# VHH binders against Protein DOG1-like 4 (DOGL4): the designs that were tried, part 150

Target 1, 232 residues: Protein DOG1-like 4 (DOGL4), of Arabidopsis thaliana (Mouse-ear cress) (q84jc2)
Amino acid sequence: MSKMRNLVEEKFLEFYESWVIQLELYLHQLLIAHNNNTMSETELRHLISKLTTHHKAYYTAKWAAIREDVLAFFGSVWLNPLENACSWLTGWKPSMVFRMVDRLRKSRVVLVEAQVKKLEELRVKTKFDEQKIEREMERYQVAMADRKMVELARLGCHVGGESVMVVEAAVRGLSMGLEKMVKAADCVRLKTLKGILDILTPPQCVEFLAAAATFQVQLRRWGNRRHYVTHS
Key: E = the ipSAE of ESMFold2; O = the ipSAE of OpenDDE; V2 = 0.75 times the mean of E and O plus 0.25 times the DockQ between their complexes.

## First folded at step 16 (VHH)

Design ge52 (from gc1 with A50G; framework vhh_6qgx_2)
Fold by ESMFold2-Fast, scan of step 16:
Structure ge52 (fold): chain B 232 residues (1-232), chain A 124 residues (1-124)
Amino acid sequence: as target 1 above (232 residues)
Amino acid sequence: QVQLVESGGGLVQAGGSLRLSCAASGFTFSDYHMAWFRRAPGKEREFVAGISWSGGSTFYTDSVKGRFTISRDHAKNTVSLQMNSLRPEDTAVYYCAASSELYLPISADEYDYWGQGTRVTVSA
């Protein structure tokens, strides 16, 4: 069957395309700032704030959308297959950002011992929070194969208004559980980002955010070219 | 109910010192960046000093750098501004502000909660 976009998917697709275009513009500004030795700390802080506000706007739009249809975010139509393959609970895996932080150790801007210690503490905490959510998702998936759910699915195969209502109630319960887990994952993402930015100096924040935005933009470009690369 | 209550303002001669305090209640203090803003007579509100949610990062406007020190006490839910070597140009109403943003903001429009203000007058 052809995959039809619902209203939530159409609205978020439109939002996301505009959001990515603006991310590319901010990435350009971050790269200029990174290579510019004349930018003041006030100017760097303003640029960092523009990008963090942009990320916050994404989560504001996402949380409004998942309240209407959380399933739209599992296999999102606004993401290409490569972006979807790299998703962890509807977004980037929080611990992934520490790989980008690690490159700062080999950059022009040297991390001091106190920063390295704080980043390692944050990395461990982030990994712990990820594992907790992964256990919750496993429990959710196991519950889907539970004897009671199997019986409910069997009932849903039969004609009758009662079976339809029971199935609809079950689907609503599943959506609420997923919404809670997605929001929990997003809270770990935001806390991890907030923590990293707190530890880094403004020039290091610019370099980190530039690396993160570069990866996000390149992943999208690589995935969008997939059809011509793999199918010629 | 969110409350930010400032204290410590007053009249001081040029070269003197004052310590401002802000007591916060009604929100999770440790999750918020805290800052001091000031508004001089006939001027717009300007950023003075900020401290991140963890206390690990601080930022000062150039005109107060080296003279003012911002600090926070998570146990007491307070933020303080130690003002040394005061100048007549420091005369203003000083406001305590709290922000939930991801990065310590320097723009007033990025702050969620504001105190009533405390008056600081520095005589020539």
Scores: ipSAE 0.770, ipTM 0.899, lowest interface PAE 0.8, mean pLDDT 87

Design ge53 (from gc1 with T61A; framework vhh_6qgx_2)
Fold by ESMFold2-Fast, scan of step 16:
Structure ge53 (fold): chain B 232 residues (1-232), chain A 124 residues (1-124)
Amino acid sequence: as target 1 above (232 residues)
Amino acid sequence: QVQLVESGGGLVQAGGSLRLSCAASGFTFSDYHMAWFRRAPGKEREFVAAISWSGGSTFYADSVKGRFTISRDHAKNTVSLQMNSLRPEDTAVYYCAASSELYLPISADEYDYWGQGTRVTVSA
């Protein structure tokens, strides 16, 4: 069926590969803008909008897909093992972007004191939201080991109509819980991105987005050329 | 439902001032960027001024820089446009618009919601 798990994975893999190719094209435009310093503020704003619309399109497609099969996003087939290993609740960890912001403080475009203060305030808020989600994730993992879940696992070892129905209901409940958690994490990601872009000037936004896209593209390339622990 | 209602338009003499207001309802105002666009008779809609969701960032069309000031009030769910040193060329219907985009947009096609407009006439 068109709604089956394998079809969700196939469809999103096709979307993601196309999305990454377009990201690399936008990264090229960001690097040109950053290096030449010849674009007007209006031109820079249009370029930044292209990037942010592209990121928003990712979350629109992701949320449609997770409604059908959230588990496809845990151990995603469109990501290599390194990308999957670096994932926090199916995506980048929100606090990671402030490491990118630290690089701007040492760049050619200097942050003013008011920006530094606002970024620190945003960092604290982001960390608080991130920790709240981490506590919910811990509660979810603990719930997996409760008496009811242990009982359902035991029933699932036996063939019977009642046990099949009960296990299917439990899996649906678990999937719904994961979907809410993933969407909450994505909301923190989008809120953090929106906040950083609001604080930065257009040239600083270009530098920040270029750094973020470069890291994403390089992580993918590094993962495709990975070395195993037992390689040597 | 989402509603944007503009007010404050009218007839004013060149060199005068006018303050436009836009009252927003039906959405979480603090999550949306707000902007003013204008349309003169026989012309296309053009960007005037925008203010980010937080109020921390603003952008103005070159034709209005230094004369117009955009502001927002989260307690009243309003966005305002203070227009000083008005010129006959500023004559247009002024529209309030709202956007959920991640970055403050300046193109009309990036705005989700629009008001009905308020008419501003500047006499020579």
Scores: ipSAE 0.757, ipTM 0.891, lowest interface PAE 0.8, mean pLDDT 87

Design ge54 (from gc1 with T61E; framework vhh_6qgx_2)
Fold by ESMFold2-Fast, scan of step 16:
Structure ge54 (fold): chain B 232 residues (1-232), chain A 124 residues (1-124)
Amino acid sequence: as target 1 above (232 residues)
Amino acid sequence: QVQLVESGGGLVQAGGSLRLSCAASGFTFSDYHMAWFRRAPGKEREFVAAISWSGGSTFYEDSVKGRFTISRDHAKNTVSLQMNSLRPEDTAVYYCAASSELYLPISADEYDYWGQGTRVTVSA
C-alpha cells in the first residue's frame, strides 16, 4: 500500500534536492580552503557565512512546510531510510556535533584550553536542552493514553455530524503539539551550531563545517546505495 | 520598532580619541551580533569592526587594528567603539548594525538593522 505524496512533500522534495546540490558545492569550497593557507581571514569568514546562511535557509523552508504538514517530516520522502533512521525529532541530534569536534581535535585541530572549557559548557547545556525536549515528547505520548483522548478516539468510530468535527479538532491539536516540539528541537540545533562557531577560530570553523557536511553527504550516498558488496 | 541610536561623534584633531556608543532596543540584544560600518564622503560603506552575540569573538578591518576596540554591554544593551590614534582617513559617518546570522558577518548585506549614523571628522 504505497503512499502518494501530498503537495507539501512534493514541494519540499524539490527544495531539498536543490539544497543538497548547493551544500555539495559549498563542501568543495570548504575542502579547498581547509587544504590551503592562501585564504585571508576575511575570505574564510565570507565562506563560513555562505554555509551558515545556507543552513538557515533550510530551517526557514522547513518551518514554512511544517506549518502546513508537520507529519511530512516524520519518515520524510526526500530522505532515504538510513537518513530517516539516524534522525532525532526530524533532524540531526544536537549533541552529535560535539563528537565531530572531538574527532577533529584528535586528527588535526588544536584547541586551546579556553575553547575546550567553553565547548564542554556548551555540550552540557545542549544535552540538558535535548533531555527537556525528550521529556516533552514522553508527556505527549503518555497524553495519548489519557482517559479523555481514549474516549475521543472511541467517538471517532462513529460516522457523521458533530463526532467527526470533534475528532478533527483533536487531530489538529496533536499536529500543533508536534510542530511545537519540532521547532523547539530545531532551535536547539541552531543555538548549538551558533555556539560552536562562536568558540572556534575561522580555520577551525572551516574544518568543522567541512566534517559535518562530508558526513551529511556521505550518509545520503551510503543510504542511496540499494545494493553493495563488501570486498575482502 | 527596532532602534539603533548612535552617539559620540564629533570633531577631533589627528592623534585624538573618540568613543562611539550605540543603544539598541526592540530586539533580544544578546542574540544579535553587532558591528560598526563607516562611509566616507564620496565612498562606499566599509566594514570597521564586529563583535559576536556572546562578546567572545571580535574582528577588525586591517586599517583600524590596534587603534580601535569594539565592546558590548548586555546589561545596558549597548555596543561601543573606542577610537584611538585617529587619522584624517577615519573621517566618515559611522553606523551601528545588528545581525541575527549564525556566524559573525562582515558584509553589510548580512546585517538586518541599521542606525542613522554619527559623524566623525578628524582634522589634519
Scores: ipSAE 0.747, ipTM 0.885, lowest interface PAE 0.8, mean pLDDT 87

Design ge55 (from gc1 with A35G; framework vhh_6qgx_2)
Fold by ESMFold2-Fast, scan of step 16:
Structure ge55 (fold): chain B 232 residues (1-232), chain A 124 residues (1-124)
Amino acid sequence: as target 1 above (232 residues)
Amino acid sequence: QVQLVESGGGLVQAGGSLRLSCAASGFTFSDYHMGWFRRAPGKEREFVAAISWSGGSTFYTDSVKGRFTISRDHAKNTVSLQMNSLRPEDTAVYYCAASSELYLPISADEYDYWGQGTRVTVSA
């Protein structure tokens, strides 16, 4: 149903644009908190919670949308080409956030030995979970090719309503498989984020979230700039 | 799915101690942050203490720091609040709450599941 697919894409585009605007506002607050270092622990915790609630809202909206049309998230219309090129299974690669964590070693609030050990353990676990999903993606891509071959063979044997019904059923099955994989990848993302925030102090959480949001916002701005000519 | 039941409330003299317990069912221990909130007579519900899903992080409101200790027992699927050096102003109904949020929440609106509460009265 083309109208349903268009509606899902349009609704998520509207959601995502608002979500990014709010992310930039939260990033501004995180940078002020980080640079001034005048906020109480209670104030920092409220700010961190605003950001994490915002990220959770993204996944709530995404999972509702992929139930309707998971394919909209492969080559998303709400992302610029650079953002799409940098995507791993419709989102950020979980292990990449540890690069933001590495910046904390140079920060005003340094990581203690116990935190470094826990972060390294989490990094190894995250890498293992990523590798497992990559194996599943490879198996899925092989299965997709096999299913397409089966459907092409069936199409050669049947014509009319029978072939249409079989193709529609196969497409639904493939979409369900992709949805499961995307949700599995998103679960690794959320578990990784939850784990990092549990290990870090509130000032370190602010710095980490600011680094992550800065990267996301800059990637979007850099990609958008490539579509426009600026005069020297 | 999640159910919380508080116990351990009662009447105690100022300077005394009480241990509140919250038994949780219907979830995996590591999935939820746990918090304690209280509502004093004529006041709104306020945050008291919280412990993260891993047990590795805790946070206390300033008025109870050094007097109250939150802990969790992984094997028993329980969270406890040890209350020492109790004051009359600690008189309230104490609520256990569970949250699936990504970060250890300190706001009541970020908690998904709530117990019915247990009454603590501290006499002068």
Scores: ipSAE 0.714, ipTM 0.859, lowest interface PAE 0.8, mean pLDDT 86

Design ge56 (from gc1 with D62E; framework vhh_6qgx_2)
Fold by ESMFold2-Fast, scan of step 16:
Structure ge56 (fold): chain B 232 residues (1-232), chain A 124 residues (1-124)
Amino acid sequence: as target 1 above (232 residues)
Amino acid sequence: QVQLVESGGGLVQAGGSLRLSCAASGFTFSDYHMAWFRRAPGKEREFVAAISWSGGSTFYTESVKGRFTISRDHAKNTVSLQMNSLRPEDTAVYYCAASSELYLPISADEYDYWGQGTRVTVSA
């Protein structure tokens, strides 16, 4: 499986670099749309659809990759150290996107009271789903510790065949549990995004998506600049 | 499994009204965006109106804006299209469609499930 593991990391690195380049191009279009009031609602809706399709493509690629090697996402080689430090269960923390939503209160099209109420209801639900996953992760870590103890004892008493077979079986079982948890976290991310976009008007959706993409792109640039080195 | 069944089509005089209904089954209705599309004789399928999974967002093609109203009933798993001030150019077969996309789609290729259609004829 280590042979397949290396290939998964290489393929996802290539995918992710291309995906980020396209995200930056979409961000440019979002910023133009946000500053240009002549764009029709139909045009704004098409632009929002491009972004949501782009995010969906990321999760399609991610879920294919984690099926092969979920551990690659807990030590992501395609992310810099700052990006890795800001990750919650292999991605963005769902409740944190509401900080970007709060900025919309000062936008050209201000949030109406009905939208504020719906966003607060969604925020509470998102935090609840987030906490449920954190409890599941804690249970998994406890179970993993128990399993590691049992497997270490079994490996210490192993006679006959190669220990690699037993180790590979144990790692496969652990990886399946992590895959399920990562997918559960990603489902909360997608539900949160779907909910926010449903509450916001098309101009507000453009502003929200622009803020989110700007944060993602800027975080990557900040992390890359921190380790700027000139080789003599 | 998944089924969308349209009803309410018929013949009406210009200036009249019709209410179309679509009954959904075999999927979690509250998770899906719903839309109406139409196809006039000899034409391609065109977007008419859409309503988001929550019912909180709607969108209409310009030619029906102010005349048509889309709504949904989660308890009955139905989506409806109230058509007022009908014109001869509204004559078409009307199709109900469902989508699981993240953002309310307005393009036919973004819809997963389709009904068989109900015919609307508006006489001059």
Scores: ipSAE 0.747, ipTM 0.882, lowest interface PAE 0.8, mean pLDDT 86

Design ge6 (from gc2 with D109E; framework vhh_6qgx_2)
Fold by ESMFold2-Fast, scan of step 16:
Structure ge6 (fold): chain B 232 residues (1-232), chain A 124 residues (1-124)
Amino acid sequence: as target 1 above (232 residues)
Amino acid sequence: QVQLVESGGGLVQAGGSLRLSCAASGFTFSDYHMAWFRRAPGKEREFVAAISWSGGSTFYTDSVKGRFTISRDHAKNTVSLQMNSLRPEDTAVYYCAAGDELYLPISAEEYDYWGQGTRVTVSA
């Protein structure tokens, strides 16, 4: 980190570190459930609910934080460079989770034809929603360029306390647009996750969530190790 | 304003059948999981049956499995519980619930909206 953190960044860093620790604890429980086959359907459903509630809690905290400072989520200080490089509009790209679903097809827990068809329909819809968000991002970037040029021209024409207020108002407007897009992307993420879990059986849900959590945890560990590797 | 209105309760003999219905309004029905819970005299609310937002997944408590069937009708914004082979132990007030969790909830704590209940009495 080469900069001082603001209050939103400090609070969310603290939240995120605790959230990841709890994710690893739930991952441990998912792996035990997957490997031992001793849990009832009711027990599996409770475990799945704990993890999905944990994911929902992340978005609750995130949306509160982006209301205060959405820009903290672009180049996040609580993420390492690898995690930031893999980010799509401040989070995971929704269609990427279908790669983890594809792993289930090669697992001992076989997907039936009806599930395969529903997952493909969901994949298509998810990709469509992603493309819609990407078009909105493009439109936003064009609008930002136009607004920034106008603001730059105004600041060049007269300087004073009023220019600070104009810049602050413009930044708030731009931030509100980004907030809307981030929330839209997060809604696609949550709807995609909700859809997949609805299609899968409880044992398949456990395997899917374990795969997703394992990837998230390992990506973080790999990126952290690379970041601290000394020059040789 | 969200509303859930239960109907279809009544008095039946053991071995009989009842169909409970819940009419939902004030929210996008197709986005919500729906469930039935019951409360017997002197007991806490217990889970009975749930159906996912899509209708593609259902879950039943062991004591009603094979006897009760939950279903939903998107066009009518209703969830129904068909209760067959009723037993005196099924006597309770039955509550309709709606929740917008990522995974089909089976705990009362995970449901956001509740009806006022409909009474079912099963005589010996």
Scores: ipSAE 0.774, ipTM 0.901, lowest interface PAE 0.7, mean pLDDT 87

Design ge60 (from gc1 with S100D E101Q; framework vhh_6qgx_2; at its last look DockQ between E and O 0.92; V2 from the best seeds 0.82)
Fold by ESMFold2-Fast, scan of step 16:
Formats: sequence, structure tokens, C-alpha cells
Structure ge60 (fold): chain B 232 residues (1-232), chain A 124 residues (1-124)
Amino acid sequence: as target 1 above (232 residues)
Amino acid sequence: QVQLVESGGGLVQAGGSLRLSCAASGFTFSDYHMAWFRRAPGKEREFVAAISWSGGSTFYTDSVKGRFTISRDHAKNTVSLQMNSLRPEDTAVYYCAASDQLYLPISADEYDYWGQGTRVTVSA
């Protein structure tokens, strides 16, 4: 494998390590804000904005990377096996975040009825969008086994230049379809996050984002420690 | 093309009221947060009020809280600022701004689209 063939993986691995370090720094600030209860609403809004901008930056970098090599994201080298096992279409499953929201029922500032209603409406819409993407993924898996793909696979076994061009065109088509599907899933993730943050008060946003970031950071640490202990 | 057009500025006496409007075009209005910023002569542009993409969340700078009310009309693609109990310190050019950020921004740096501004003068 040449460096040119793995450039996307190398660049995104470097990006992701830096991104996770910054996420941990923001998590520390969120936990201080949650525990001290001394920050003004303006200060809380700036902190929430820092973290949400950080998440948006992840998707900007990811979409640039998947345009070049979407398959790098289905078995990511920058994620440990536990993180990969918990992935749904290259990231977190959108409906999963409502479990983090449910923890707010135990917070000091409980959700009011109007918020509960809006969150339930958002949950239903998120699940609908999620299921639509799952149906598209199933169609993709079925298409991989159709007669035309089987014929293209046979053609790819020949050493001629014409067959190489036809196979490359087919593979590019499949990759473009996966790219579109991954971006659609990421759009559902961003819409879900944007919707939840709009419904919650700033202190509730801090608690929600702290819970989500804590889970992400701990999942990475658990997977890294297990790998080290198993193979050390 | 994205365009924001402010209207409703003018001269008003201290204690009076004024309603600013901003007409938005060239983007999906319901996906964008909207805000009002102002700039007085010799001062920096400062945040005044913001309303989220859904209209469900609002935020105001302390000096206008209780006096100003921001609202939006998705059918008309407009955002409005109702200004009551106006003070001479409210004298400024008022700017409408739009942002597609994940969380309702209160910093000018997080707004990508801006109007040309409408002048508000409050006499003592």
C-alpha cells in the first residue's frame, strides 16, 4: 500500500486525534459550567457554541474525506474496535441521543411539558428519517448481488484496459451512492442535534452536551484500554 | 442570491416605540437563525437580539431585555424587532443577520449574511 492510496486515512487520522483532544478540553469546560452554576447565560451560550462549532467542523472534514474515499469510514483506522462496533452508517445512530435527553428528567432543572412534547415530535421524525436511510442501505446491499454486478466482477478478472475502465466506473458509481447515503445520515444527525439544542434551555444544553461528550470520550478510553490489556 | 433588507428606522423621542423589519430572500428562511446587531458612531458592532430557526428560542442583550421583542414570520420570510421605551443610547444603525449554525449564535463572527442597515435616532 502506497501513501498515496491511504492519504485520506492518514490525514483524517491526524485530524481526528486533534479533534478528540479538543473535545476533551470542551468537555472539561462543560463539566465546570454544570458543577459551578456560576456562569451567566451569555457565557453558557458561548460555551455551547464552541462545542457545536467543533461538531460541525468534524462533519466538514468528514465530508471532504468521504468525497475521496467513503470506504475509509466503514472500517475506520482512527477508531478502536469498540467504537467501530457501536457505529451506524459511519457514526452515532441519531435516535440514540434521545437516551441522553432522557437523563435530563433526573436533572435539577426538569423538562417542562412543552419541551417533552417537542422532543417526542423530534424523536418520531428522527426515527422516520433513520428508517428511510436503513431502507436505502438494504437496497444497496441487494444491488451488490444483482446480475450486472456479477458480470462486472467477472470482467474485472481480465487484464485488458477496457475491462479495467468499466469496472472502475461501476465501483465509482457504488462509492458515490454510499457517499450520498453517509451524507444523508450525517444530515439527520445534525438536524437532530440542532433540534434538541433549540428545545433545551442553556443549562439543559450544557448537561446534554456534557453527557454526550462523556459517553464518546469514555467509549474511546474503554476500547483503547481493552485493546492494550488484551494485546500487551 | 441571499438578500436581507431592513426597514422601519427613523427618528423617535425618548420613551417612544419603533418597529424594525427585515425581509429575507434567496435562502430557506426556516433553516436560519436571525439576529439584530447595532453600531453606534465610534463604537463596535454589538449584539442586540436573536431568534432561533424555529422561533422557539430568543436571546437579548441585557440593555434591551424587557424593552425589545424579536419575532419572525415564516410565511412572510421576515424577522421583526419591536423596540419600546427607547433611550438615546439606542441610537445606532441596526443590522439584520442570518446564520445556519447548530446553536443560536450571539457573536457577529457566526453570522454569514448581513443587511445594509437601517438608522435609528432617539432624541432626548
Scores: ipSAE 0.775, ipTM 0.899, lowest interface PAE 0.7, mean pLDDT 87
Fold by ESMFold2, look of step 17:
Structure ge60 (fold): chain B 232 residues (1-232), chain A 124 residues (1-124)
Amino acid sequence: as target 1 above (232 residues)
Amino acid sequence: QVQLVESGGGLVQAGGSLRLSCAASGFTFSDYHMAWFRRAPGKEREFVAAISWSGGSTFYTDSVKGRFTISRDHAKNTVSLQMNSLRPEDTAVYYCAASDQLYLPISADEYDYWGQGTRVTVSA
């Protein structure tokens, strides 16, 4: 493990812990807004903007960190094992967000037909973009396997520091490709979120964001408990 | 190079109408929320109206609801503000602004790109 990877991991862990604490504070505000009809539309919009800016800040920090060392994000130390096991290119599969929308629709949120139609169109687009990333990942993995096989064959003919340089070049090539794909996946996630927030009314956005934040907080609590029990 | 160019300002009598237009270039118009803000003499810039990147969501400050209508034209890369039943207190420099935030912003600090403004004067 390199010294730069350890530094990048530590810096992002510090950011992530602070970020989660702030998310929990916003969850408190969302739950108050959810249980109370006192807030004006302007006040709801300000609250939603604060939380969505907070979500965007997560990705801004993540992208800065993966530019330094993308491999630090596979098997991530800042996520507990349960959070990490749910990873799809260092995050949720973009289309999984619609399961949360569907659950809310069945229990708390009434959507008009125009909203339902727009959400279905967005779901189809999100799934299409997600599948495009999956195809690119497959092509990338095949290309890197072929390149690795050629490098390993040449290693059998050469001895010493030249083999280290070839491995380092292969690792750098892998890192660049992975960074591109992680960013592409994150962009699909952000575009999907942006689309959902555009379709929902401000009270519906509060319901959705509160459910998303609650799930994330609960998943972290369950994962930390499981990790302690499993590894103690 | 991002450019937002407002037009359509001028002098109008109270009760009259004006249509402001903003031509946008240098970015993918359909990815951006668009808004109008205004600055009255001696006052801070205030939010007037916004329209989401898709055109599916709009929001207006209370003082202009029912009188102003924001719209966008993706073929022409323009956003417009139809201003009806104008009052002297609507007198201000009107600014077009653009943002790629996740949620349609209503605060000026969430808008990255600004036009130079177009002056609207409403006489009594």
Scores: ipSAE 0.713, ipTM 0.876, lowest interface PAE 1.0, mean pLDDT 80
Fold by OpenDDE, look of step 17:
Structure ge60 (fold): chain B 232 residues (1-232), chain A 124 residues (1-124)
Amino acid sequence: as target 1 above (232 residues)
Amino acid sequence: QVQLVESGGGLVQAGGSLRLSCAASGFTFSDYHMAWFRRAPGKEREFVAAISWSGGSTFYTDSVKGRFTISRDHAKNTVSLQMNSLRPEDTAVYYCAASDQLYLPISADEYDYWGQGTRVTVSA
């Protein structure tokens, strides 16, 4: 069954489709840069900056959208079921990027001891931040179940304009809580990326970003093939 | 209100040294990359040096490598530029800048906040 789309979903879907296309272009450039050791540090930094700016733009758009309807991002219609299944609080799980870093370590990339140490520290911090958010989510869920959901259920039994308004207000309240949590999660994502990129050398950053982008693109492609999802 | 206030500029002879300082306020300093740019007379603003939010990474334009050192003090919310072996071509107004980008940027358009600048004049 096709999921009903609202205005927020439609707009973000359009945005995301374009965003992914641009990501693929950057991925191509990253791969070229990775395979060609002729690029200067300045050139690499420019490339990295362009891509990271692109990522930041995604969150800017996301945060604008979630102010309108945060619920749209829970079960995102612009993502296929596989992508959604791999999502943690409407996006990638921050701690998972360290798997990519580990992969770099097993590849031709040589990390110095100081980098390894910093990465581990960042890993620990990221995990801690994730857990903190998860605890908040649990608390939020309990609160909803105990109070808000009951209220909504009670109100749902009543017919009338006033009751509808009350229900809407309640839903808005719940949505605001979700929005805060989503933003918190996104902040952890961004901080994690910012941390990793600060630890890695420019060539290592290119490789890391290429790996990350590859994973994202492949996940989408695999999911689309399996589930025949169309977004236009 | 966000403020970046540069200091330390002045007149110096070629081969001399200056230390520029920039005091930041009105934003979370520890979250921002900091940089120095300069604008020479009749020229466009150019990148000089940058330091990451953590202070763990730095980058310099080629013309200043080995002569200039950028550093930051998180406790004081300041960024500094130690300039040694100054040359007449280093004459410019030097600007402090802050960026909230994920990666340490070297392009002026990626910096969010700017100071008013401090003038450095190197005589031959």
Scores: ipSAE 0.848, ipTM 0.934, lowest interface PAE 0.5, mean pLDDT 91
ESMFold2 (binder alone), look of step 17: mean pLDDT 90; pTM 0.913

Design ge7 (from gc1 with S100T; framework vhh_6qgx_2)
Fold by ESMFold2-Fast, scan of step 16:
Structure ge7 (fold): chain B 232 residues (1-232), chain A 124 residues (1-124)
Amino acid sequence: as target 1 above (232 residues)
Amino acid sequence: QVQLVESGGGLVQAGGSLRLSCAASGFTFSDYHMAWFRRAPGKEREFVAAISWSGGSTFYTDSVKGRFTISRDHAKNTVSLQMNSLRPEDTAVYYCAASTELYLPISADEYDYWGQGTRVTVSA
């Protein structure tokens, strides 16, 4: 059964489909740059900037959309079930990118001890920031089960102007709490990405961004393949 | 609220040295990439040097590599440009710039905040 889409979901679905198509085009350019030793440092830096501007555009659009309907990002209709299953607070888990760094050839990605040390320091900070957000998520879920929320849920079962207004205020408060939490998670994502790119050389940045984009594109393709497999 | 104030410009003879400083205020300095751009009369603004938010990455235009050194002091909220072996073609107004972009920018269009500039004149 298909879920009915609201206006925010429809608008962001159109944005996301276009955004992914452009990501695939940038991935093609990254792979060409990675396989060719002909690009200057200036050219590599411009290519990296195109990718990071593209990621920034995603978060600009996302934050505008969650201000209107944050729940659209939990179980997103523009993502397939596999993509949704891999989500942590409406996006990629920040510490996951360090696994991608580890998967890159160490002699190429981490050529010097100073880079290894800085990446490890960033990994520790990223995990610490994730834990802070996970504690806030836990507090949010516990608050949903407290006596006041249970009382508001009962009131919502009865038609009445005052009861309806009180329930609407509570739901608005819950949405604002989720929006704050999602933005906090996105800030950790952006700080983690900014930190990794600062530590890596331009060729290493190209390799890292190519690996990340390849994983994202491939995960989408794997999930979409499920639509053609029917056993009944 | 964000302010960048340059100092250290002046007159110097070819082969001489000059140190430019930029004092930053009104923002969390350690979150911003910092750069120096310059503009000669009748010419477009050109990139000179940049230093990342952490100080861990730097980039220089080819004409100044080995002669100029960019640095930052997080405790003083300053970025500096040490200019050695100055040439007459280095004559320009030098601008300090700040950016919150994810990757260290080298294009003027990616910098959000700019100082008023400080004039450097190198005599032959």
Scores: ipSAE 0.755, ipTM 0.889, lowest interface PAE 0.8, mean pLDDT 86

